# Designs tried in a protein design chat: VHH binders against Sulfurtransferase TUM1 (TUM1). Part 3

Target 1, 304 residues: Sulfurtransferase TUM1 (TUM1), of Saccharomyces cerevisiae (q08686)
Amino acid sequence: MPLFDLISPKAFVKLVASEKVHRIVPVDATWYLPSWKLDNKVDFLTKPRIPNSIFFDIDAISDKKSPYPHMFPTKKVFDDAMSNLGVQKDDILVVYDRVGNFSSPRCAWTLGVMGHPKVYLLNNFNQYREFKYPLDSSKVAAFSPYPKSHYESSESFQDKEIVDYEEMFQLVKSGELAKKFNAFDARSLGRFEGTEPEPRSDIPSGHIPGTQPLPYGSLLDPETKTYPEAGEAIHATLEKALKDFHCTLDPSKPTICSCGTGVSGVIIKTALELAGVPNVRLYDGSWTEWVLKSGPEWIAENRD

## First folded at step 1 (VHH)

Design j5 (framework vhh_5j56_2)
Fold by ESMFold2-Fast, scan of step 1:
Structure j5 (fold): chain B 304 residues (1-304), chain A 128 residues (1-128)
Amino acid sequence: as target 1 above (304 residues)
Amino acid sequence: QVQLVESGGGLVQPGGSLRLSCVASGFTFDYSGSYAIGWFRQAPGKEREGLSSISSSDSGSTSYSDSVKGRFTISRDNAKNTVYLQMNSLKPEDTAVYYCAAKYEFDSWGSPYEYDYWGQGTQVTVSS
């Protein structure tokens, strides 16, 4: 069972309109690939946002001691960031991003792993805009409209949710990853197979031995980029994606998701959890950490 | 303001029946839309689980968890603003605090995090 739940644009608007005991805080967690030449901070400050949104900077709210991009934050970094944004433990957080379902699942997952009690993932902001729901089109000067709070996370599900490099390396080295796990890679098939380049020029393409390619777009609606509804729709989408990419999913085995840097891996993790797959974890370092730490002998380039 | 009040809990022997009632107030035409009203339970040391839901809409669509399907029936009386959970063939493992909860209609019904309005709970104990 995931640490957050999906919410449709219509359901979100109804939630905001109801008499509330708790403050509802929309969270713009937009993150862009560097190659897209877009600025998520400028976009938050200058472009229409859901009213009363805060901006959650995935790159800034990360492990400052790690050389790898946006690794899971320490408690101190997370608590300081939530306090500076004015978040309170009783807030209902509703996470979205301007791409659709790209970086917002990572943010929602991070909030849930750090023990925030009520977290929703908006499915999705592009549909919210298309349906003409309320937007704040003003230019703002700060990443939060709220006064600084004193946020202190009390529980972390990090050990339950995250596979670190050491665990991943031992699973690959022993052959247990392929034998005892469903291991999925959310990158494109070309990056997985080694035929398309990685966004970073210093990183070779290919895949972690024992993983299967499950591109994140295969689990989202191709036009709207929304997750299919729970039940028949998500099950049909997952079955089709597994078939299209020649993947096996054994529900008796635990599952590990990965991608380039730990962002899009949460997209497929969320879809698997929505479909009822239990025991799904994220290899947070993903391909970038793997290739930089393990060396070329641990890069697979062909399917199998 | 949406308020929920549960009643009907108590002691019952295995194989017995209880009917729980949930009285709701605070629904409005313009902003409330449709509500889903769900029944949840929580046993000591366990997570809160969804049991059943019913839509406040004219369709009255219902859902049930596998653990109670065929034994529990959800219904509503719109004139009384009341939702009922008829519980038949009760087992000792049905012992828990039972909660009524309301939310706007969403894509799923079983997650307690989707429900913003909760009653105080009513204790059901199934023992010989």
Scores: ipSAE 0.000, ipTM 0.089, lowest interface PAE 21.8, mean pLDDT 84

Design j6 (framework vhh_5j56_2)
Fold by ESMFold2-Fast, scan of step 1:
Structure j6 (fold): chain B 304 residues (1-304), chain A 127 residues (1-127)
Amino acid sequence: as target 1 above (304 residues)
Amino acid sequence: QVQLVESGGGLVQPGGSLRLSCVASGRTFSGDSSYAIGWFRQAPGKEREGLSSISGSYGGSTSYSDSVKGRFTISRDNAKNTVYLQMNSLKPEDTAVYYCAARSYLGWTSTYEYDYWGQGTQVTVSS
């Protein structure tokens, strides 16, 4: 079973009209790059949202002991957050973000990894809005319209889904990352090559040795930012992206996705999984953890 | 906030070439950008015409109007926050003020309409 399924705006509207047993909870998981100078909390409270949405803050729902941004949350942090938002385990969660498919894949993945039974990723909110489907245009005072619940996650796919720093460092140090894995970096080519600065000025650009650049936008429709349909469309998009960025993908090898901080890496992870690539994991710490924990000798620039 | 500044216009003979530049504020043209950038033109007494666009999303798609396809090429240099329009085989009917414009993909500000416009640069094609 996949951790979550994609759902179109039309299918979502039909689901809301037909579902009579389970509560459907839309989840606004909008997160903006700091350089964009936008406020996701203000936008949730003041901008139109899908009716009955909760706001999932990927920065707040994170590992409190980690110095790195929005690292995968502990069970306690996750369960407390879900309880405070009023989520119940039999809810059908439908995740979206205001960029389209940027931070919502990370949220959908987090919910699925924590074992939430039914999770959809809306493909996507911008198209939902364009098709003039129902919106709640009121200003709200809270991140949830639901009363507090008692959410308790009972299983986790964390070990199957996440590569930690220790594993990543050993793969790079041994040279096995390049030899035995498909390793992709979802950041822009300029950030990967070291010619374009990172969104945070305190972080150098460059890439983890053994990774290949597969920018997240290359696997989405460039106008609508939707995932292509499963089958011929996603396969054609993936083959074009691999060719355009001079990447290789060997489906017999396991795959690791990364990015700046573990957000956009899930965009390419989802597209690869939609295309049928098995054994895709996320290096959660991504570039930010890599440069802060590793010495400058472990920063690559340019391509091989 | 997006700000756009065009340059590179001028007088050129029929069959000549010009390269227009559009410099944008911040990371508007980067692969992590939430903006698409387009080139438009307007000649006296005519409607504004869209010519070409490049996506602000990484992997960027390009588009061209039929009137310029094969003659004009749009490109970007993210390190310089610049989008270029290379114009070849220029004709007298290409004489117009050329504008750089940006449209947002960000959430509720997302639109197919171009929200931010440069001041324009004059291109004159004559002998």
Scores: ipSAE 0.000, ipTM 0.322, lowest interface PAE 11.7, mean pLDDT 86

Design j7 (framework vhh_5j56_2)
Fold by ESMFold2-Fast, scan of step 1:
Structure j7 (fold): chain B 304 residues (1-304), chain A 126 residues (1-126)
Amino acid sequence: as target 1 above (304 residues)
Amino acid sequence: QVQLVESGGGLVQPGGSLRLSCVASGFTFSESGSYAIGWFRQAPGKEREGLSSISTSGSDSTSYSDSVKGRFTISRDNAKNTVYLQMNSLKPEDTAVYYCAAGDWEYYSLTPYDYWGQGTQVTVSS
């Protein structure tokens, strides 16, 4: 069973109209790069949102002991956050972000990995607004309209879904990453090749040895930033992206996705899964953890 | 398909001004949109340089490179589906072909611009 399903704006509106048993909770998971000079919290409180939305802060709902940004949360941090937002396990959660398909895939994936039973990823909020579906334009004072709940996650798919640094380092050191895996990096080609700087000044550019560049925008519709539909459309998009970036994909091999900090890596992970690629995991620490923990001999530049 | 058409280039003397226009087709500027238009330039034998960007949404978020900050101003007219670059205090070093490009504004720090115009020549000389 998939960790979450995509839902179109039209299908979401139909679901809200027809669902009379379970509460449907839209989840604004907007996250912005600091360089964009935008405030996701202010935007949730002051800008139009899907009615009855909660705000899921990926920076706040993270491993508090990790020095790396928005690393996968502990059970305690996750359960406390869900309880404070008023989420119940029987809720149908529908995740979106104001960028389109940027940070919402990370949130949907996190909810699914933590075992929430019914999670959708809205494909996407920008189309929802364009089609003029219902919005709550009021200013609000809280990140949730719901009373506090008692949320307790019962199972976790972390071992199935996440590659940690130790596993990644051993795969690179042994040469097995290149030989036995499809390993993709969702950052731009220039960052991957070391010709463009990283957004964080203390982080060098380049890539993890054995990875291939598959920029996250290449797997989304170029105009709407939506995921193409399952079947012919997503297969054509994936085939073109692999060709354009000179990547190979062997469906008999397991796949690992990465990016800068584990956010945009979920964008390509989701597209690969939609295209039917099995056994796709995320290297959560991604490039930032890799360069801070590994010496410069483990930074590749150019393409082999 | 998304298309961008630049205009307004030409010959100008040092210290002069020009206003470039970038007309977009294939998508509509709107408050619900997530597109950005960026201005870039490329002089012969030099790499392409990013100059400025503006959101096509209602936020009017803008950015400028240090080389043009204070001299160039980016703006938009959603009714005309057009982005402008007002260039003041022009210097000989500003001589280049100027391009507009469209991409997702919020993605722009992580991904290159997806669509490019044909370019318009700006020459600053006496």
Scores: ipSAE 0.000, ipTM 0.168, lowest interface PAE 14.1, mean pLDDT 85

Design j8 (framework vhh_5j56_2)
Fold by ESMFold2-Fast, scan of step 1:
Structure j8 (fold): chain B 304 residues (1-304), chain A 126 residues (1-126)
Amino acid sequence: as target 1 above (304 residues)
Amino acid sequence: QVQLVESGGGLVQPGGSLRLSCVASGFTFSSTDDYAIGWFRQAPGKEREGLSSISWSGGDSTSYSDSVKGRFTISRDNAKNTVYLQMNSLKPEDTAVYYCAATPDYEFYSGEYDYWGQGTQVTVSS
């Protein structure tokens, strides 16, 4: 019963060839760090995409009342966005991003948390391109080729999947985060330690007390940026990453993942779940909400 | 040269089972093989329908169309260079000619299969 399943480029193309009953809708969920100075909307409209893709704007499909970037959307915002993109409940959604495995896990997770029945995460678009699978190289004028639908989500797993600020603050203040949880931060080691700047100039670097650095790239193949296969490969990758970053993972404890703004935290959450780690949640607000709400006394800069 | 030979079709009662076999020659199934096999069917006057596929690069990924998911199972036996389609809970609407098809991974980007078997007739009736 996972929220979504991984699918290889080859298996995806086979699925497109064999599926004759349900519409397969590829979802470009590309989101870029501000420091990269790239435009995901322009890229969707002008660069090659998987044929018949829609564009899922992580920044737009978010909590409209939150001052923090791309916080988890309300049911109404989500349903309206899916309707405007022409998504139907019986569609098979296949999520990808132009970086590889960066923002697409966040989108796949969001779709699954909102109860969409069949969601795949493409592992990954970079390999899809390298294997020369079909691309639509035309420039398009809209974020969807489909007519408006009437999408209504029927289920939500938010309470099981998301840690809010209030819960996180109490866990840190009590010291229970370090004692009773595996808490991982998907940002680079330098950002975690406070020696490298954050992508946003108004946000200081450092980390939430009680967290351990587990940079998201350490759980992906360094060349292809794919998730290793379930079983021996993902276990070996996780073991190496934990050793390389001096992290501990206690399987008897629940796990919380975080990052800068709740995007790359889903990368490590997905890898941990693929490795069989149970009870993994995301701190949606992550470092940006933490530093803006908690103040400087709650910023750690040294490793324990 | 790549050839596919199908067998296992026939007449069956509604609710019955059949196992189709597709024997491949001109290539072998292995962890370094870049071929994939799909099962298709076509009833008279209808479009060809994809049912199931199996690849062997990266651990035997399988797929199924909704019309057969939960009833049909695709599998392979590398030692016999054979792909099977186990068909359970057969319905009259499953009546069709069933085809096995193969494609090299690098050419599958069009969604088209390059090599086709001769087809085997499956008839589900009383």
Scores: ipSAE 0.000, ipTM 0.087, lowest interface PAE 21.6, mean pLDDT 84

Design k1 (framework vhh_3k1k_2)
Fold by ESMFold2-Fast, scan of step 1:
Structure k1 (fold): chain B 304 residues (1-304), chain A 118 residues (1-118)
Amino acid sequence: as target 1 above (304 residues)
Amino acid sequence: QVQLVESGGALVQPGGSLRLSCAASGFTVSSYAMRWYRQAPGKEREWVAGISSAGDYTSYEDSVKGRFTISRDDARNTVYLQMNSLKPEDTAVYYCAADYGWEDYDYWGQGTQVTVSS
């Protein structure tokens, strides 16, 4: 079963009008790059949202023991957060973000990995606004309009979906990453090649040996930030992106996606899965964990 | 194709004012956060001001707060930077950027030169 499905703004509005059995809960999962100097919490509380939205903070709903930003949460952290937001297991969750398709794929993926049964990714909120669909323009004081629930996740796909540092290091050290995997880095080509600085000043640029650059914007429509429709459109987009960035994709090999901190890696993971690529996993720690744990001998620059 | 064209840069005396314009084509500007950056000779490009896609949230670099105002006219697909009480330190090429959320895929204009000198 898929972890989540895409839904268009029109289909979402139809779903809200027709669904009489299950509660539909829109999820604002907006997260901004620190350099943008925007506040996702203030925006949720004060800016127009889809009516009855909850706010899912990927920085808060994370592994509290990890020094790395927004690492995949423990069951306890996740369950407590869902309970506090009033989410129930039979809710239909529809995830969006105010950038378009930036942090919302990470949230939808997290919900699906934790076993939530009915998850959609809205494709996308920018189009929803452009089409003038209903918004709640009121200022609110809380991150949820729902009373506290008792949410208990019953299963997890974490082992199937996530590559940890130890696995990644062994694949790189042995040379097997390049030989046995399609490994993609969702960051910009300049960050990958070491010619542009990372957003964090304490992090050097460059890439994990054996990875190929597949910048996250290359798999989305540049104007609307939507995922192309499944079938011919997404296949054409993927083929162009692979060609433009001199990447190869071997469908007989499993795929690993990475980025700076595990957010934009899910953007390309989602597009690859939409295009029918099987066995796609995320290296959750991504570049930030890699450079902080590994020595400089494990930083590649330029193209391999 | 996304294209941004800045205009309005000029030579002004300290204490003067200028309004910069950024005309967008190939996308609906109202769907995107917009930003202004500047680059002085021998310096890195620095962020100056930002405006949200909804147009009602703005943010500024501390050194320009209270002097500069960013605004948007979505009907004209244009973003503005009103600069008041200009100082010699504001001398730079000013760039408009569309916040696509893609980092290196942000679309940049060609820039417009602002010189503040007596």
Scores: ipSAE 0.000, ipTM 0.241, lowest interface PAE 10.1, mean pLDDT 86

Design k10 (framework vhh_3k1k_2)
Fold by ESMFold2-Fast, scan of step 1:
Structure k10 (fold): chain B 304 residues (1-304), chain A 120 residues (1-120)
Amino acid sequence: as target 1 above (304 residues)
Amino acid sequence: QVQLVESGGALVQPGGSLRLSCAASGFTFSSYEMRWYRQAPGKEREWVAGISSGGDSTSYEDSVKGRFTISRDDARNTVYLQMNSLKPEDTAVYYCAKWGEDYLTYFDYWGQGTQVTVSS
C-alpha cells in the first residue's frame, strides 16, 4: 500500500481505544451517482456517522479549472479545504463512505497523493454499522466539529499516480495501451459493452479502446462489499474476476485503471495494489473526459 | 423495493438436471447484468454464471462450463440457470444477484436462496 492502509472495523475500534498521542479523525467521503437521486451532504448532516467525523466533498475538493467532475484538486484547493475542515497534518485520518467501498477509496487515495502521513481506508462502514460499533445519530449543522487549522501539504505524488488525457490518448492512438499496459475499466460490463446506459443521460456508453472490463464489485466480497484479506483471499478473488470477465493481467506491464469519472477506478486500483500488482495509475478523467474530448471514433462497443 | 426470489432447487441424483429461476422486482431488470452464485457448507460464496443486460453475453465458472446455461426473460423479469450433468460437488445453496452499480441491493441479493443437493 503506497499511500494508505486498509483497516477493519474491529481494528479501528481498537485503534480509537488505544491511541493516546494523535487525534483520530473519521472522514465521511460519501459520493452518490446522480442516478441514485441521493444527497450526500444532507446524509452527512442528518444520518448516523462515526463520532467526530468530518465530511469530505469530492465534488467541492476538486480542480476548479476543469469542466469534468471531481478531477484531482490543486494544492491550494486541497490545503484550503483541509484547513477549513480543521485537519492537522499529524491527524490519523480514517476514510469511509455510506455505500461501503465506493467513493472512500478515491478520498483515501487523494489524501495519500497529497502527502498526508497516516491515512486508513475503513473496510468498510456497512460492516461497522452491522457490528453495532458507536455511531453519532444526532443531526449536525456543519461539515466539521473541529476549529479551522492551517494545513500545508508538503508534496504531491500526482505525477506518479495519475495518467492525464494526453498520455491516455497517445497510448490509444498508437495501439500501445493494449500492447504495453494492463488497462482496466471499473464500470459494469453492460456500460463497457454499450448495452447499459451511463448514469449521466448525456454520456454515451461503451469503452476506451484497449481497456478490459473489470467491474469494481468483482474485486470486493459479493455480500459485504469489503476488500478480501491480503494474500490468498485477494489473489483468489482477482483470479476469479479476471477469468469471469475474460481479462488478462501481465505482471511485467504497468497498469492503468479507469471508470466513469475517476471514483470507482480507485476501488479496483486499491484491490490490484492489495494483490501486489505494481505500477498502478488512475486515468483521472476516465470515461466522461474521454467521450467529451475524443469524439465518437474513439468509442469502442462490445467485447473484442 | 428490490426483491430477488430464487426457486427450483431440489434433491437430484448425479447426472440429473435442474432449472433454477430468479424472479426480480423493484428495478429496471433489462438494464442490469444478472448473476448466479452458490455457497456450499463451510465454503465462501462462489460465482457460477453471468448474463449481460439484454442477454447478448454470458460467462461461466470453469467447473460448470458446458453443463450450465444462464438465460433471461426480460418480459417476465426472470433469470434462469439450466443445470445439466449435475455432480455431488454442485451441492450448494444457489443465489441470484443483480450485478453492477447499486448501493440499494447491498444485501438484498443474498436472500434465502434455493438448495440444490446432488446425491445418490
Scores: ipSAE 0.000, ipTM 0.172, lowest interface PAE 13.3, mean pLDDT 87

Design k2 (framework vhh_3k1k_2)
Fold by ESMFold2-Fast, scan of step 1:
Structure k2 (fold): chain B 304 residues (1-304), chain A 118 residues (1-118)
Amino acid sequence: as target 1 above (304 residues)
Amino acid sequence: QVQLVESGGALVQPGGSLRLSCAASGFTFSDYAMRWYRQAPGKEREWVAGISSSGDSTSYEDSVKGRFTISRDDARNTVYLQMNSLKPEDTAVYYCATEYWGDLFDYWGQGTQVTVSS
């Protein structure tokens, strides 16, 4: 029941070689934190990409009415963007990013929530490059090599996948978040505890009451930034991360993931799902929406 | 606290060579991949080269492949960038970087200036 599946670089290359019926469309979903002083659009246009890639801009493909970054797009914004990029419903989409597993999980999740039938998350692009698999090193002038299509999403899993502010606030206010949910925050421990600043200077650090810190890097391989393989590897990684960060996980309870703006929260959501945790949702607004909409009484700085 | 300190940058004539060094501290260096980036005036940072934690795998931006070589010395917690056949377009501040365990951000050094002109 996953909205997308992980695919290794080797398996992806084999899929490209064997698939004769459906078009395979690689999706560069690179997004950089503003403090990194990098340009994802310039990188797509000028740097090596998987051949026949499109560029998916998570900042542009977002809710235009929201003041918060990257908020889940409306059907119209999503369908218009997919049509402009030339995506068809029967395409096999393979999502990656140049950091490894940073923003690509958010893109893969968005495609799956909007009901795209065949979505893979490449695990990961940096390994793909290191294995010397085919790259297109040409400079391109457009974010898609495909002619405009007519894409119309037919189903949405938004209500099943996304926790909005109103639901989160009621869960926190009632104390039910801590009692009835596993709630995880993918930011660093320092940001969670309030000892390190947020990337945005206008936002205080700290955490949503009832959440537990589960930094996204704790669920990825530290060298390669790949997800551990399903089975023993991911279970061992999750168990160690829960122990290292003094978190509890009760599989009988539903799970909510969060982060700064809804990007890295999908990293931990994906790892939990790979480990077999059911009923995992994302609080899309995450810390940024929480602090801007809530008073200081709703900001915690202790882990217990 | 993670610290990265680059050195070796200089003014060099086209066709010349330089070796950059990056001394790392505050993390288990041998467990992490290391990378070199550069930033020219008025431009964003560009990835140049990467090396795996084991040293068995290296990768390069196409414009520097065959001219630059990345290597590491885990006993000294140092990553190197050997730069040969330097061109004026290689003029930039060079940074080493790594992603620290559990953090959202890559850690960067202060940079070392490389200028290629006659």
Scores: ipSAE 0.000, ipTM 0.166, lowest interface PAE 14.5, mean pLDDT 86

Design k3 (framework vhh_3k1k_2)
Fold by ESMFold2-Fast, scan of step 1:
Structure k3 (fold): chain B 304 residues (1-304), chain A 118 residues (1-118)
Amino acid sequence: as target 1 above (304 residues)
Amino acid sequence: QVQLVESGGALVQPGGSLRLSCAASGFTVSEYSMRWYRQAPGKEREWVAGISSGGDRTSYEDSVKGRFTISRDDARNTVYLQMNSLKPEDTAVYYCAKYTRYGFPDYWGQGTQVTVSS
């Protein structure tokens, strides 16, 4: 049961032209790795955006009590943010990011987990720009296209969609993660194997015992960074990625996705769901929480 | 007990090649991840290349892919960095690092200076 649907740039433009009942709100959910030293808010304000976009800051719309980066937000934080952005529950939200398909899946997933009824993930903004579809190229000090609303989420799929640290630690400690789950890590193979450093200098490389490396780029088109279409295309892409990274996938087992901090893990989660894999959850804390809460004995290195 | 000694740094012209060596003592290189880092004047130390302990899987920073090759000689207990098509921006002190099985660097070499200029 999908929490959101993919939409192509062409289908999005057609939707905007034909939808006469519901407001369509594009959502710029661009987030950059800290090591890239880029500013997502500056880019939203100074670079071309889809007309009438709101900016969804995944670092700001997070659990304020957690010491870990952009952990899943509380209902209050989420509702306040949606209200301030002017979002209404009957809006059709269309999420994108300036990297292509990097942080926008995380935003689309968050909106869906909080029960927003109609969410699309644009597949993808880079193609939208290349096809010369309408952009707002104004450079502004502030951008707020919608008046403040009173958004109140009434459903949450958090328990169904998220694996917390306590569950993950028990699965690793018991050996059940490797035996009963497909567990995938969306980080690069080098970070997984300990040969490449993490983007955050204080965090060591390596992987959670029982996980398999499935780098997020392997499930996207290498040139366009788009998701392959449902059916034969996504199945062929998934089969190739599993083979290339020597991974196994048993669709009768539940699946857990992870990454550095819970962002790129949603990229592979989305591709697996598009391919028809059921019962896919995200370990929200991912590698960063795992390393900071677990002792060195719970860090695996290389592929052993 | 553990020591890493880098060698092979030199002055070369753009387009030239160098091979750096990292001779290890006090441990067996095939049992640990090994990495090369570099640091240019006024800049932070950056990762360049890595080689895994469990197999000869290798990783590279994007700017050096296709030009640099990391390798290992288990009989000599030595890690190498073959650098081809050198550019002025490759000028830096190059460091060898040993990584624990838990993904932490525990030993560093003293570094070897590479200068690429005409």
Scores: ipSAE 0.012, ipTM 0.594, lowest interface PAE 8.4, mean pLDDT 90

Design k4 (framework vhh_3k1k_2)
Fold by ESMFold2-Fast, scan of step 1:
Structure k4 (fold): chain B 304 residues (1-304), chain A 119 residues (1-119)
Amino acid sequence: as target 1 above (304 residues)
Amino acid sequence: QVQLVESGGALVQPGGSLRLSCAASGSTFSSYAMRWYRQAPGKEREWVAGISSAGSYTSYEDSVKGRFTISRDDARNTVYLQMNSLKPEDTAVYYCAADLDWYSEYDYWGQGTQVTVSS
C-alpha cells in the first residue's frame, strides 16, 4: 500500500479550484543524474513551475552523516527542512519533477514515510505542461514562497519501508534474497549486466547477487512517462515488463526494490504497489552503498 | 547577513488601515524571500504573509486573506504589509523575516513593530 496517491493534471487543477479548507502546496522535487549535466536548483529558480511551488532538494534533505548520496533523512533534518520551506502538517502536498516520473516518487515516498498525512504524486508534470495548465514563468531566488512554519513529524514508517545495508548483506550472503524475495534493480539492463558504465566513474557496474533487472522505464508509458492506471492497465504493463526482462514475481514473497542511489528504485516500487503487490521495501543505499561497502566478491555480472 | 528594521506600527481603530515597512540592509535583498509574522502576548509567533524573491508568489494566513497585501520594492530594499479592515484580533507585534537558505535552522529577524487595534 503506497504512502501517497497518484493524481492526474486535470484532477490536480480541479482540486486547486475546489479545496476550501487545506492549503495545496506543489513540490518540485527535480533531481538529475550527474551525467546529464543539468542543474535542478537553477531550473527551479529560472524555468516555469507550477504556481506557488516549493523546491525539495533530495540531496540537501538527507542524512548529513552518511557518505552516500541522498540517504533517508533524520527526523531533525526533515523537520527543519519542512519548517524552513513553510510546510504545515495540514497541507496537501503535490509532488512533481521536470523529467516526469524520475525523482518525484522518491520525494513523495519520503514525505509519506515521515508521516505527512496527505501526499499526491502528479502523474506527471510533462503532461501538465502539454495540457497548458497554469505555470509561473517568473525567475525566483528562493526555494519557497511560504513563510517559515513549525513542522514536527510525529510518526515514521522507516522501519517498515527501508531495507538497510546490514539486512541486505545478510540476505545476499545466506542466499535468502534469491530464495525468499522478489528483488528488483531499476537501473538499465547494461548497468545491471556490467556492460555499461555507472554515472559515477569511481564505482563499477554489475548487480547485487539475487536481484533481477526491471528498468524503471519498463513500468511507465514510453512516450509520456506516466504510470498506467490502476487495474487492467498497470497489470498488463507489469506482465509485459516481467516477460521482456525475463523476471519472475511471486506474490507470496516480499519484494525489495533497488537502483543506483535509491531514487529510481521508488519508481518501480510505486508501480508494483499500484499493481497490488504487497510488502514492497526500498534498499535505500542501493548499488552505490553496496559496491563501496561489500567488495568485489559481491558483484555479479552477466556477460555475453 | 541581513539586518531588518520594521516600522509603521501604531494604534488604529477597528476597520482602519495601516502599512508596515521592513527595511533591509547588508546583502542582496532581491535574493531573499520575505515574510511577515505576528505575536500577541502569551501566544506563539504566527505566520501572516509571504512574498517570493521575484514577487511572483504571495501567500497569506486564512484569517488575513483579502484584508492584507504583501509587496516589495527591491530598489529600496523594503517589504511592505498593507493592512485593511483591521480587527482587534490583529493586535500583535509584527516581525519581518528574510530567508537566505531554506534548509538552514536560522532566519534573519527584525525587532518588531507594535500594532494595536482598539477604540
Scores: ipSAE 0.000, ipTM 0.138, lowest interface PAE 16.1, mean pLDDT 85

